# VHH binders against q84jc2: the designs that were tried, part 79

Target 1, 232 residues: q84jc2
Amino acid sequence: MSKMRNLVEEKFLEFYESWVIQLELYLHQLLIAHNNNTMSETELRHLISKLTTHHKAYYTAKWAAIREDVLAFFGSVWLNPLENACSWLTGWKPSMVFRMVDRLRKSRVVLVEAQVKKLEELRVKTKFDEQKIEREMERYQVAMADRKMVELARLGCHVGGESVMVVEAAVRGLSMGLEKMVKAADCVRLKTLKGILDILTPPQCVEFLAAAATFQVQLRRWGNRRHYVTHS
Short names: E, the ipSAE of ESMFold2; O, the ipSAE of OpenDDE; V2, 0.75 times the mean of E and O plus 0.25 times the DockQ between their complexes.

## First folded at step 4 (VHH)

Design z9 (framework vhh_7z1x_3; at its last look DockQ between E and O 0.01; V2 from the best seeds 0.00; counts 0 for: pae E 20.0 > 2, placed apart)
Fold by OpenDDE, look of step 5:
Structure z9 (fold): chain B 232 residues (1-232), chain A 125 residues (1-125)
Amino acid sequence: as target 1 above (232 residues)
Amino acid sequence: QVQLVETGGGLVQPGGSLRLSCTASGFTFDDYGMNWVRQAPGKGLEWLSGISWNSGSISYADSVKGRFTISRDNAKNTLYLQMNSLQPDDTAVYFCAKDYLRSSYEFGTEYFQHWGQGTQVTVSS
């Protein structure tokens, strides 16, 4: 039975499906670029810029949507269970990208000492930011359980206009907090991504972005096969 | 509203040829790169070919390279895919896909639309 989706879910689902298709197109371009050693630095930078802009567009859409219904992103009906299971605060965990870089280093990517040092610094910073957000989230979740959930439960037993208003107000309050947390997490993601791209050379950026896009696309494919998820 | 209408699909024998068309409306066609993608039964979307807004850049997937040719007519807001030497493995629904970003504008609309109804291509003896 198709879960009744709210308007925000439906709109974002449509957006995301289109966005993913475009990502796959860019992935192919990245792979071509990676295999084509004749591409100029300017061409590579242009491709990198396209990808970064594409990611920025995602967050722009996301932030617009979470203003309407942040709770939609904690269920993320546009993602399969595998994708959801790998999600940290409604998206990829920032520190994950360093594992991708490490994998690249072990394969074909040669980083100079200066790059390695900068990456390590960025890793430490990213980890710190993640932990800070996690602590804040924990605090927020505990507070919800102690106060807001009890209030909601009490109000849910009564059918009346006043009760509905109070519940709505409570949900709005919770949503505002969650929105802040999601935005904070997204900022860390964007900063981390930018940081990595600033450290890497254009060819390395292309390889990194290809790896990241591949992972995202494959994760979706794996999850869809496993759970027979069909997106309308 | 962005609309893409794919046509030209059909049933062909192995080794046959088809020419697909995609008519675009609801956006400035010559500002965007265009692509062909396909989806076979039980499989995910596969990118086949892309062409830049001015046809200055063209790319193909290895699976179709040498057999398919992408082109566009900006005056007609139409994208084309000439498919030669078709094989049973080419059986799929074919879609025209718009690039998300304009060549001159990095930030577009909040929501991106690129789906048409698709056109069925069946290659069978």
Scores: ipSAE 0.008, ipTM 0.234, lowest interface PAE 11.1, mean pLDDT 85
Fold by ESMFold2, look of step 5:
Structure z9 (fold): chain B 232 residues (1-232), chain A 125 residues (1-125)
Amino acid sequence: as target 1 above (232 residues)
Amino acid sequence: QVQLVETGGGLVQPGGSLRLSCTASGFTFDDYGMNWVRQAPGKGLEWLSGISWNSGSISYADSVKGRFTISRDNAKNTLYLQMNSLQPDDTAVYFCAKDYLRSSYEFGTEYFQHWGQGTQVTVSS
């Protein structure tokens, strides 16, 4: 059976569903801007700001929820199985966003040499930050297995209220470490997003944001249809 | 101003070895981690290895694990990459890069990375 949802999971499910609906609305605006050569630079920058603000709102809500229950974000009830399978430390993998930039370059977006150089510098930095977080997460997991998990295994065989208190303290320690790692990953995501938007021109930013929103919306729609396919 | 200078590249035959050096100036070298990255012809940039300020944390990309060894000498402000069992696919320009993190356990607010000019490594056909 489906696991029971706690209050944090139920509240974030409601938030996330409304957040994605608003993202779909912004996607519609991005597509209009993409297809309309008469939009001014000021109008494009305003739309880009709306998308940036929308993404910041997601992380504001996420970080508040993580303080209550970081484990809810590992195998989230508000994501379908396809969305969960694509997650890296509770979100999109920062280095993979550059595949989207590469595809846009091959189809529609023309970048000058200076932009290409800056994007390659950002790609290297992003990959390095990503690898550093993966290494730190591995070291954290090993350290916890070597110290706390051995103690928990011994205490798990021991009866008494003190053993329960030690196990609860160890679980709290694991949660604090995971929260730190998730926030570090989210900071890399935000810096990578901002870095790309700073390098691209406003029309190019609209192209990029439209592609990113399309991918996220389609991943959700496809995963949900798989879950609800009706035979006719 | 941060300066990083890579040396030690050259032409080697398959199965050969090279040692790359990176000399650093313009920052307190032993407060920061360091990295090696490379760019092969027709390929994107690839992170190879990283080392913390005190060498206490070292990591490698799967493509070079077991063949390459990163090390540093903080007294000389120098980073090294020992490359063994070189193959034609290792042909690339190799860069050293300053870690934006001050330590493996303390995440600072500085997240940008600096590169050197690179050194060419060519493994003969």
Scores: ipSAE 0.000, ipTM 0.103, lowest interface PAE 20.0, mean pLDDT 77
Fold by ESMFold2-Fast, scan of step 4:
Structure z9 (fold): chain B 232 residues (1-232), chain A 125 residues (1-125)
Amino acid sequence: as target 1 above (232 residues)
Amino acid sequence: QVQLVETGGGLVQPGGSLRLSCTASGFTFDDYGMNWVRQAPGKGLEWLSGISWNSGSISYADSVKGRFTISRDNAKNTLYLQMNSLQPDDTAVYFCAKDYLRSSYEFGTEYFQHWGQGTQVTVSS
């Protein structure tokens, strides 16, 4: 329903704005830890845990919201147009984070061969999971195209209660299909993030998380500035 | 359509053993990760163990590592949990849960796609 959809969007907008502000605060802490090298391993692990918990909180809130209205996450009102344009199934594309990991190979904190092997294995698994979801997306889109929506629209227009219920059931089925695909994509994101953090040392985790958060925050700032541009 | 049915629960004495089974239907079993989760009376959900689609990756919670063994038989669409050296604090309802992906447990019980109804395990003298 339109009223229920608006409420979901409003609640998640409020959540997301707060979540991004906290992400920027954590980014500041990550940059201090990375640049100063003054933190103990225990302190670094605590900081990494805060970031992991923060990302988990995002998916907990998102999954609650998509149970009510998954379509709110396609063309999200809490994201600017640039952020929306860069989304793959309502979020970041998991395989793209390996580009950030590649930067660690040129860093002062050098990856050992065992780590490189595990990261490459994880990259291959991540791409395989992505491709499976992309095939499911294609099948979903084909199924929607094969369904003659004009026939359902016409049926809904000319026949009362029974026809309306049939159309509503079909639409709910479509939404459930999207919810399944979005949740699968989020699982690939969480698996990829955890996998990388499990392979890296605490200083390398801080460097990786700082790079990822920097990109996310900058993408939002770039898009917000462009959106705000007024011209005569 | 999707069904997960746990069996094998019951009453067992401390130090005893029990084998749980979970029979799956309504999906391609050998294409998904599977997990065991428990809930003790008045407590939250606790993830115990996960196994990938091909048994290539297996993980355990520290509380059960060395005592419990997860396995699967893809030909029978069945997930197993062999429980040894049972303790009174293992008393719980045991659930099997299906992942969205081929991998097993990643972050939390809220990320599983389908759940069974659970089977009661009581460890008491």
Scores: ipSAE 0.358, ipTM 0.709, lowest interface PAE 3.8, mean pLDDT 85
ESMFold2 (binder alone), look of step 5: mean pLDDT 80; pTM 0.815

## First folded at step 5 (VHH)

Design j61 (framework vhh_7z1x_3; at its last look DockQ between E and O 0.01; V2 from the best seeds 0.00; counts 0 for: pae O 14.0 > 2, placed apart)
Fold by ESMFold2, look of step 5:
Structure j61 (fold): chain B 232 residues (1-232), chain A 125 residues (1-125)
Amino acid sequence: as target 1 above (232 residues)
Amino acid sequence: QVQLVETGGGLVQPGGSLRLSCTASGFTFDDYAMNWVRQAPGKGLEWLSGISSSGGYTSYADSVKGRFTISRDNAKNTLYLQMNSLQPDDTAVYFCAKEYDLWSEYYTGSSFDYWGQGTQVTVSS
């Protein structure tokens, strides 16, 4: 068991690289739609549907992968160090997305008071759900994900039969608890995203999705350039 | 209305093979991961295998890894399970299951929201 990158990590790395490339292509379509005053509501809804389906596909694949090895998603090999540093329970922090909405309101997006009220209600609910998950994570003995802990636990499997069984049971219990917490966090992410898209009009949704995809792509590009420099 | 129809079950001798099919309708099949689950008498439900919406990612329970192969044909809205080296303890009702739609609802602890009627697989000498 000296392998640093296991089968789950190898399979998901291939998936994620393809998924990000497709996200970048959708970003280009979002930017065209953002600047194109002649697109119909039907065309905008179709593009929004492509983006939401793409995000759902990510979580579908992620949930299949975490069933096999949730720890692979804490400090993921398919993310650069900046992307990993920005992670909250294996992904973007749900409450932080409202900063994106706030910035759009200050620039091009005009929201009516009913939308603003609904967005604030959603922000409060999202923060509440985040805090609940953070409290549950604090109650675990491990509290924080650590790839080194996974390696040490697996190394311990080679020292003796009864010790191996106890260590394996402990690792399985930790993994089941973390899987549950990661899924809970992902549900908050999906509910928050859907909530925002339900409140916004189709043109506003395109602007929001473009801003969100831009941030994700830039985070990857900036972190890869820094990583490239530090390894050159 | 969502419908999942499993076929391909039957009687088979130990060491034999069967191919199960599941035809889906009433939802956009290409948007969802699909799964196979079985229920043996007295043992409850056991997850066997899952496949991503595109088919690019598959996962298997340890009990069937290497013997069962999940696949899908999105053009035909059909999910498959190739079952080889069947043993008596594989006797069960086999269900296909649609992944829970996380997009429209908060996760409630269940991974699946729709099931087929099931198809009986019996392995006996």
Scores: ipSAE 0.000, ipTM 0.202, lowest interface PAE 11.6, mean pLDDT 77
Fold by OpenDDE, look of step 5:
Structure j61 (fold): chain B 232 residues (1-232), chain A 125 residues (1-125)
Amino acid sequence: as target 1 above (232 residues)
Amino acid sequence: QVQLVETGGGLVQPGGSLRLSCTASGFTFDDYAMNWVRQAPGKGLEWLSGISSSGGYTSYADSVKGRFTISRDNAKNTLYLQMNSLQPDDTAVYFCAKEYDLWSEYYTGSSFDYWGQGTQVTVSS
């Protein structure tokens, strides 16, 4: 069944499809770089920079879109159900990337003690920030379900007049709060990513980014196969 | 001044091979990715292959993948293109192109700031 989409959803869907295509291209480059030890540090840093810039572009677009309709991102029509199920506040959960790093450590990535220590510190901070955001989100969500709103909800969508206006105002208020929280979450994502990249060497960064991008792309592919999602 | 000079073109039979060379001067060769592009008669510019500054990373268009090999010798400031299994459709002027910036959109063939005069490759029976 075709889901009704608003303009924000349509625009962002188009953007995201293009963005993912570009990500796949970068993933290819990352994989080649990862498997080739002849690239210079400068080249690796440049590749890393391209990826970081690409991610920044995503958030720039996202933040512009959420100003118009943040609720669109809580129903993310550009994502399949699997992707959505793995989403935390409209994106990847920051703490997840540390699991990826751990996986890399168990494979081929050798981290020095100083790196391990810094990563642990970053992990703790990230977790703390996540929890703060979650508590604040809970506050907004619980506040939305107050007695007055519940009573208004019982009146149904066909009751016009003042009651509808009150509900709409409440939704707008919630949306404003959600926008703030989504941005906060995104900031934690970006800070976490930056933190990791600052700790890792360029070759390690490439491997990490390759792993992350692979996971993202595969998750999308798995979900699309499972649910026959077609975006065009 | 930046100069790129392509050599090695010529007439070859279908299925034959050629090796093109590009000698670079006027810039720090090993700081920039290099590319090969071609222009067939009546057609637009086609990107064929790129190689990173160190030579550790290479990319190819689908049209030449498996047949062409890009390489470079930074000590000699020279770019190479080994072309195997040449076909009539490969007939074109081949250009060496310098990337404007390292790791720019060089895969799309849209970020070149300098290229040579080209060398003619003709594949004909």
Scores: ipSAE 0.000, ipTM 0.248, lowest interface PAE 14.0, mean pLDDT 87
ESMFold2 (binder alone), look of step 5: mean pLDDT 81; pTM 0.819

Design j62 (framework vhh_7z1x_3; at its last look DockQ between E and O 0.01; V2 from the best seeds 0.00; counts 0 for: pae E 9.4 > 2, grease 25.7 > 24.2, placed apart)
Fold by ESMFold2, look of step 5:
Structure j62 (fold): chain B 232 residues (1-232), chain A 125 residues (1-125)
Amino acid sequence: as target 1 above (232 residues)
Amino acid sequence: QVQLVETGGGLVQPGGSLRLSCTASGFTFSSYAMNWVRQAPGKGLEWLSAISSSGGYTSYADSVKGRFTISRDNAKNTLYLQMNSLQPDDTAVYFCAKEYDLWSEYYTGSSFDYWGQGTQVTVSS
């Protein structure tokens, strides 16, 4: 057990743990809906709406938190090391979700030609947006390194309110730039999720959402067990 | 027809307290994060606080942390800001703001899509 970093991070950790518990409860409902086929289409659409509302709630909380401390989302205290290692710009990588769709197609999810075409168009758009963000992040990191080197050279003069003020301004600039990029990445995630759910039928959406929630829950469980394994 | 109406502003002495309310209509209030922002005379907009849709997560600007408390009542479609230990530099028009709908197909880069008309808070002896 170790002490958490700050109060903002501790508060978001509490939120995230509650959010994941609710996701697990929704996963249970998704699996029941898939297995027994007793839900009407209206009931399936309501369950899907609960899941999408739940994901929106995560992002509304996240965007509020990054306004206060965006750096907390790069190596988050509410995620285990495996979850953090799997993160792309503070979240799941949008293009990877299509591997999940492809695996579901090889099972018993049958897609018609129109759905396949729309999914391919979405995959191409998602990959393009993803690559655009990666290039912007690379340019930002280079620009920040240049600015950091200049500021470090100026901090060779050891004392002065001006040096502190310049460093503080640079840190604020870094935070604003990272916040913008995190929000852009989140928008790609949300557009990709919405696009997939719009293309799939309600039963197919239930299977997709169940697979996605299962992956997230299992990644958390498996990563946490590395810290609990004993040899005695 | 989204409508946000702030109330509860007024004149207060330094060290005093006020509680602002924001009544929301025209959208599903419980589905969105809400924010408080302010604009002091001759200055730009300053973000103060945010609260998640359920109320389970809150965040604050350093300038108000420890003095202001954001809360919401989703049954009444109302957002609150409890302001304690008020000082003259808290004098401003206070607005509640609805977060942009991230599920919209046309995200514009703006953090907020609707604001109220504001309520004046004046802190002076």
Scores: ipSAE 0.006, ipTM 0.333, lowest interface PAE 9.4, mean pLDDT 80
Fold by OpenDDE, look of step 5:
Structure j62 (fold): chain B 232 residues (1-232), chain A 125 residues (1-125)
Amino acid sequence: as target 1 above (232 residues)
Amino acid sequence: QVQLVETGGGLVQPGGSLRLSCTASGFTFSSYAMNWVRQAPGKGLEWLSAISSSGGYTSYADSVKGRFTISRDNAKNTLYLQMNSLQPDDTAVYFCAKEYDLWSEYYTGSSFDYWGQGTQVTVSS
């Protein structure tokens, strides 16, 4: 099915395509760093900083776009179906990264006890925050099925006149709520990432970021192979 | 230390078959996707095949699809490449390559962190 894209979708699609290209470049650097144990801590921190800055740029762009049309991110035309299926409130689920860290531990990453404890604390906090958001989302979604919304649904979206105005107002209200929830989710993501990076050593950060970036890139590639995605 | 050791290469006539093996050590073999790549004289590195960590997923380059089969035995820490219907153009050094990605069930990218020494395969009449 061909979906007609609005201006926000088109702009963000363009942005995201460029952003992913840059991510792949950084991934390459991360992998080099991972394989080069002679890199200085300063160099590693610099690379980590580049990645964090890159991610910040994403959220900056996202939040700007969300202000214009948050609903665009619940369709996410710039993502393939697999990517969308793995999305939690328009992005990655924060708890996922802890599984990633656990996976790293099972491979080469050695965490000291103090790190493990801190990570566990962060995991619990993150899970709590996720659940809080999920409860709020559930409450919000259920509330949308009130009498007024049901009546609006009965009128249909293709009818003219005052009914259209009422529907549009309702959609705006929904969008405002969704925007708040998306931002809340993003905050949990950012806090989680920051938390993890603060706990890990620079070499461990590089490994973690490499794994995360690889997963993201491969998920996209895998999805694209399964589902042809038209990009600008 | 991570080690990958390829074996099974040799001289074979066109239409012949070879089975390559790659023995892995120094890492949790079953946690990583593995790849076969080759390099012919004067040519760049060519990706041939990949297999997921569990072995549930495989992928092949068009150049070898239908002729080559990748498999693995995680209990033996060994990767295999069955090569059938070999052609002169298949002459190359074949490498086993470990993929970096820890999460992907299947990875076909060029992001490898460890390589073997390679094994020579020569297809000639």
Scores: ipSAE 0.008, ipTM 0.277, lowest interface PAE 8.9, mean pLDDT 86
ESMFold2 (binder alone), look of step 5: mean pLDDT 81; pTM 0.827

Design j63 (framework vhh_7z1x_3; at its last look DockQ between E and O 0.71; V2 from the best seeds 0.00; counts 0 for: pae E 2.2 > 2, grease 28.8 > 24.2)
Fold by ESMFold2, look of step 5:
Structure j63 (fold): chain B 232 residues (1-232), chain A 125 residues (1-125)
Amino acid sequence: as target 1 above (232 residues)
Amino acid sequence: QVQLVETGGGLVQPGGSLRLSCTASGFTFDDYAMNWVRQAPGKGLEWLSAISSSGGYTSYADSVKGRFTISRDNAKNTLYLQMNSLQPDDTAVYFCAKEYDLWSEYYTGSSFDYWGQGTQVTVSS
């Protein structure tokens, strides 16, 4: 009855646990920087660079893993059920990050008019890119259903090695299409993150990254607490 | 300017081993995943292995799992492929490839933006 983990799931679970621990350590540094008005711009940019490098490292590992098994990232074993429920195409939804920016603007972060205008332009572009990916996913699913229907009808007329080859080709095509869409979604995530960090000043970037890391760490802690209690 | 230089190829007997190196310059090596790809005579490109930017995750094609090991030394800007139990059908030109910049470009459908010139590996008695 226990869920069997394949090699990709086992390897990425180990990577992800280490990655989140390091994110928590960077969060500690971000919170110190947030509370320290005497840090230089150079020191802030170095910390921001460490966070962006850490996020890039996640995606380089993810893209290596999806070459072997893209399906492992749909309902991932290294995420608790709450984290999985919050995912959009194997990750955070790019347009939703602007809700965090909006909350920071109302309480902590004062933005000048030029920054607000650029953030709204980025929000619109991000939503447009998301909708394009969603439309492409829909088109892909329709095309796959039509191809599957034709293949099933032809299998009713034939038996043997030719039918197996057709099914194997269809499965390979589905996996390649999902990999392409996951990569496209990840590029929108990274472009959106970079765009926000380019618009904000270094102190504002530290506050944003601290809020984002806090949310991710708390979502994991809260979801793990519920999962453990439910299964204990 | 981005450059990738593969070395370590040569002639080896079946069952033998080789270690390939790829020295990188012109970019921040530890920001990118790196890959090995090969092309056998008269055949297309075959992806072999990938390693994440930190080295914390590696992946392999089924054809080389258990025989090949990818690694990197970010202090030396160098990518490695340890190749064991070589057989004649491993004969190919071996390339290292840089994953495209996830921050600076929109996804174009291509996984790699720069390639080396390759190093020849020949496995024969």
Scores: ipSAE 0.510, ipTM 0.807, lowest interface PAE 2.2, mean pLDDT 83
Fold by OpenDDE, look of step 5:
Structure j63 (fold): chain B 232 residues (1-232), chain A 125 residues (1-125)
Amino acid sequence: as target 1 above (232 residues)
Amino acid sequence: QVQLVETGGGLVQPGGSLRLSCTASGFTFDDYAMNWVRQAPGKGLEWLSAISSSGGYTSYADSVKGRFTISRDNAKNTLYLQMNSLQPDDTAVYFCAKEYDLWSEYYTGSSFDYWGQGTQVTVSS
């Protein structure tokens, strides 16, 4: 039997499915652009801008949704188990994109020394930011098992209305903390992405974005096949 | 300079309706999610609703679900909150709040980077 979903999960699932469809359309455009050397720099920049805007739009929706239920994103029922397994704080791990860049370098992308240096600097910074967030997240996770939380957990669902209210308040407090952490992680993701795009040339950006989008789409497809996930 | 200006507040009887507006300036309005929050006397800030940059996604606090509707007009740089079935407990100063800049530096201290001055909503018989 399928897992029961709350309203936020259902809403975001619908949103995400639409978003992914649009991503696939952009991926197609990226691939065309990548294989077409006749596109102007202006055209490439426009395509890059569309993709970045698309990603930005996702996070504006995500951030709207997490205000209502941040916990939904730690289960992410709109993702398959494979996608979830690859998730870091409700999304892709920022440092992963450098692996993608490295792969491109080993194939067709030629980076000048200045680009390599800048990428390395960005990688170091990104790693530092990730670690900082991880440490903070760990603090939250450990704090969830403190005495007060344990006591609240012991109350159960058969307690009086007042006790239920206390539990709900506590959960809200925790959710606020988690929301901050999720947003922080998202900021690092977007900063990292922006940083990479600022270092790469427009043709390189297109190739990178195509690779990233391909990976995302394929990961979803692989996971869906493996686990027979249907969201429609 | 970023500016948010709330309007539409006032005195209304229980069961009544109000429509709040928030006019934004000084930033690219359609790039950011927007929020409504409120603060009742002696209470903390309460988040009420959020809307994505395009308006394609909306969210609500349980306290206002089914009664309040958030919307936006990006061409007018305006955020709206339709409030129906108002109750005395809805009495508060209502603020529109800009979501944190997604492309800005790492920050965990504040959920929103800009707020309006607020508009008073009083629900009383």
Scores: ipSAE 0.883, ipTM 0.955, lowest interface PAE 0.5, mean pLDDT 91
Fold by ESMFold2-Fast, scan of step 7:
Structure j63 (fold): chain B 232 residues (1-232), chain A 125 residues (1-125)
Amino acid sequence: as target 1 above (232 residues)
Amino acid sequence: QVQLVETGGGLVQPGGSLRLSCTASGFTFDDYAMNWVRQAPGKGLEWLSAISSSGGYTSYADSVKGRFTISRDNAKNTLYLQMNSLQPDDTAVYFCAKEYDLWSEYYTGSSFDYWGQGTQVTVSS
């Protein structure tokens, strides 16, 4: 089983490195568009669509990978320790993106009252959905201390064909439970992202996506620098 | 109307090969991950393979690794499963399944959004 996890980890690492390189190229285009302010609405919508497609590529790849080995995402080897420390249920915490939205108040493109109201409604809904998932995670962790699971763990210490089958079935059940929670969390992430993009104008979307991508890229660079300095 | 149509099933000898196709219509095919699943007589559903929206990432169940290859042609709205070194245990109805929409109102716990009607694969001497 650990050999299966290593193969998924290596394969997703290769995918993720390529995905981040392309994200940096899109970030460059977003920054040019934001600073230039001469692009047409059609051109801005096309650029926003490229970013949306890029994020879709990531999540469809992630969901394909978790069907094979969800545990690879709870200790992602393709992320540095700083990136892992900032993760919530295998990814970014949905409510935290509203901090990027707050940056728009200091921008050349000002939010109107109707947008502020819709963003507030979305923030409240997002936090509610997060709390539901956090409660499910707590229940999952409590279930690990369940009498039946403790008995199965004891049984697993005895090497035997019948015991092995029962333990394998239990481990499969645990993985399926985690897969459902990760998918639920990812749906909240993407629903939140789509909701923000639907509320914002194209110039505001470009600024929001640039801020989000800048943070992601810089967090990776800060974590990688620390790794080289400490040789750990 | 979302529609998935599987073709390419049939009778094959042990050690033989088959290529399954799934033609999609009624949705933007290149926006979604796609899956192959099967059901053997009297047994539950078994997930076999998945492919990301661009085809840039693929995954496989341990039972088919090294023998089956998933691929897609987004220009033709078609998903494929190349099956090699077929064994009697591979006898099943094979289904094409569309991944749950990432932008859905809420996740329902369903494994897949839509399924095809399936194509029968029988491996016997």
Scores: ipSAE 0.635, ipTM 0.855, lowest interface PAE 1.5, mean pLDDT 85
ESMFold2 (binder alone), look of step 5: mean pLDDT 80; pTM 0.807

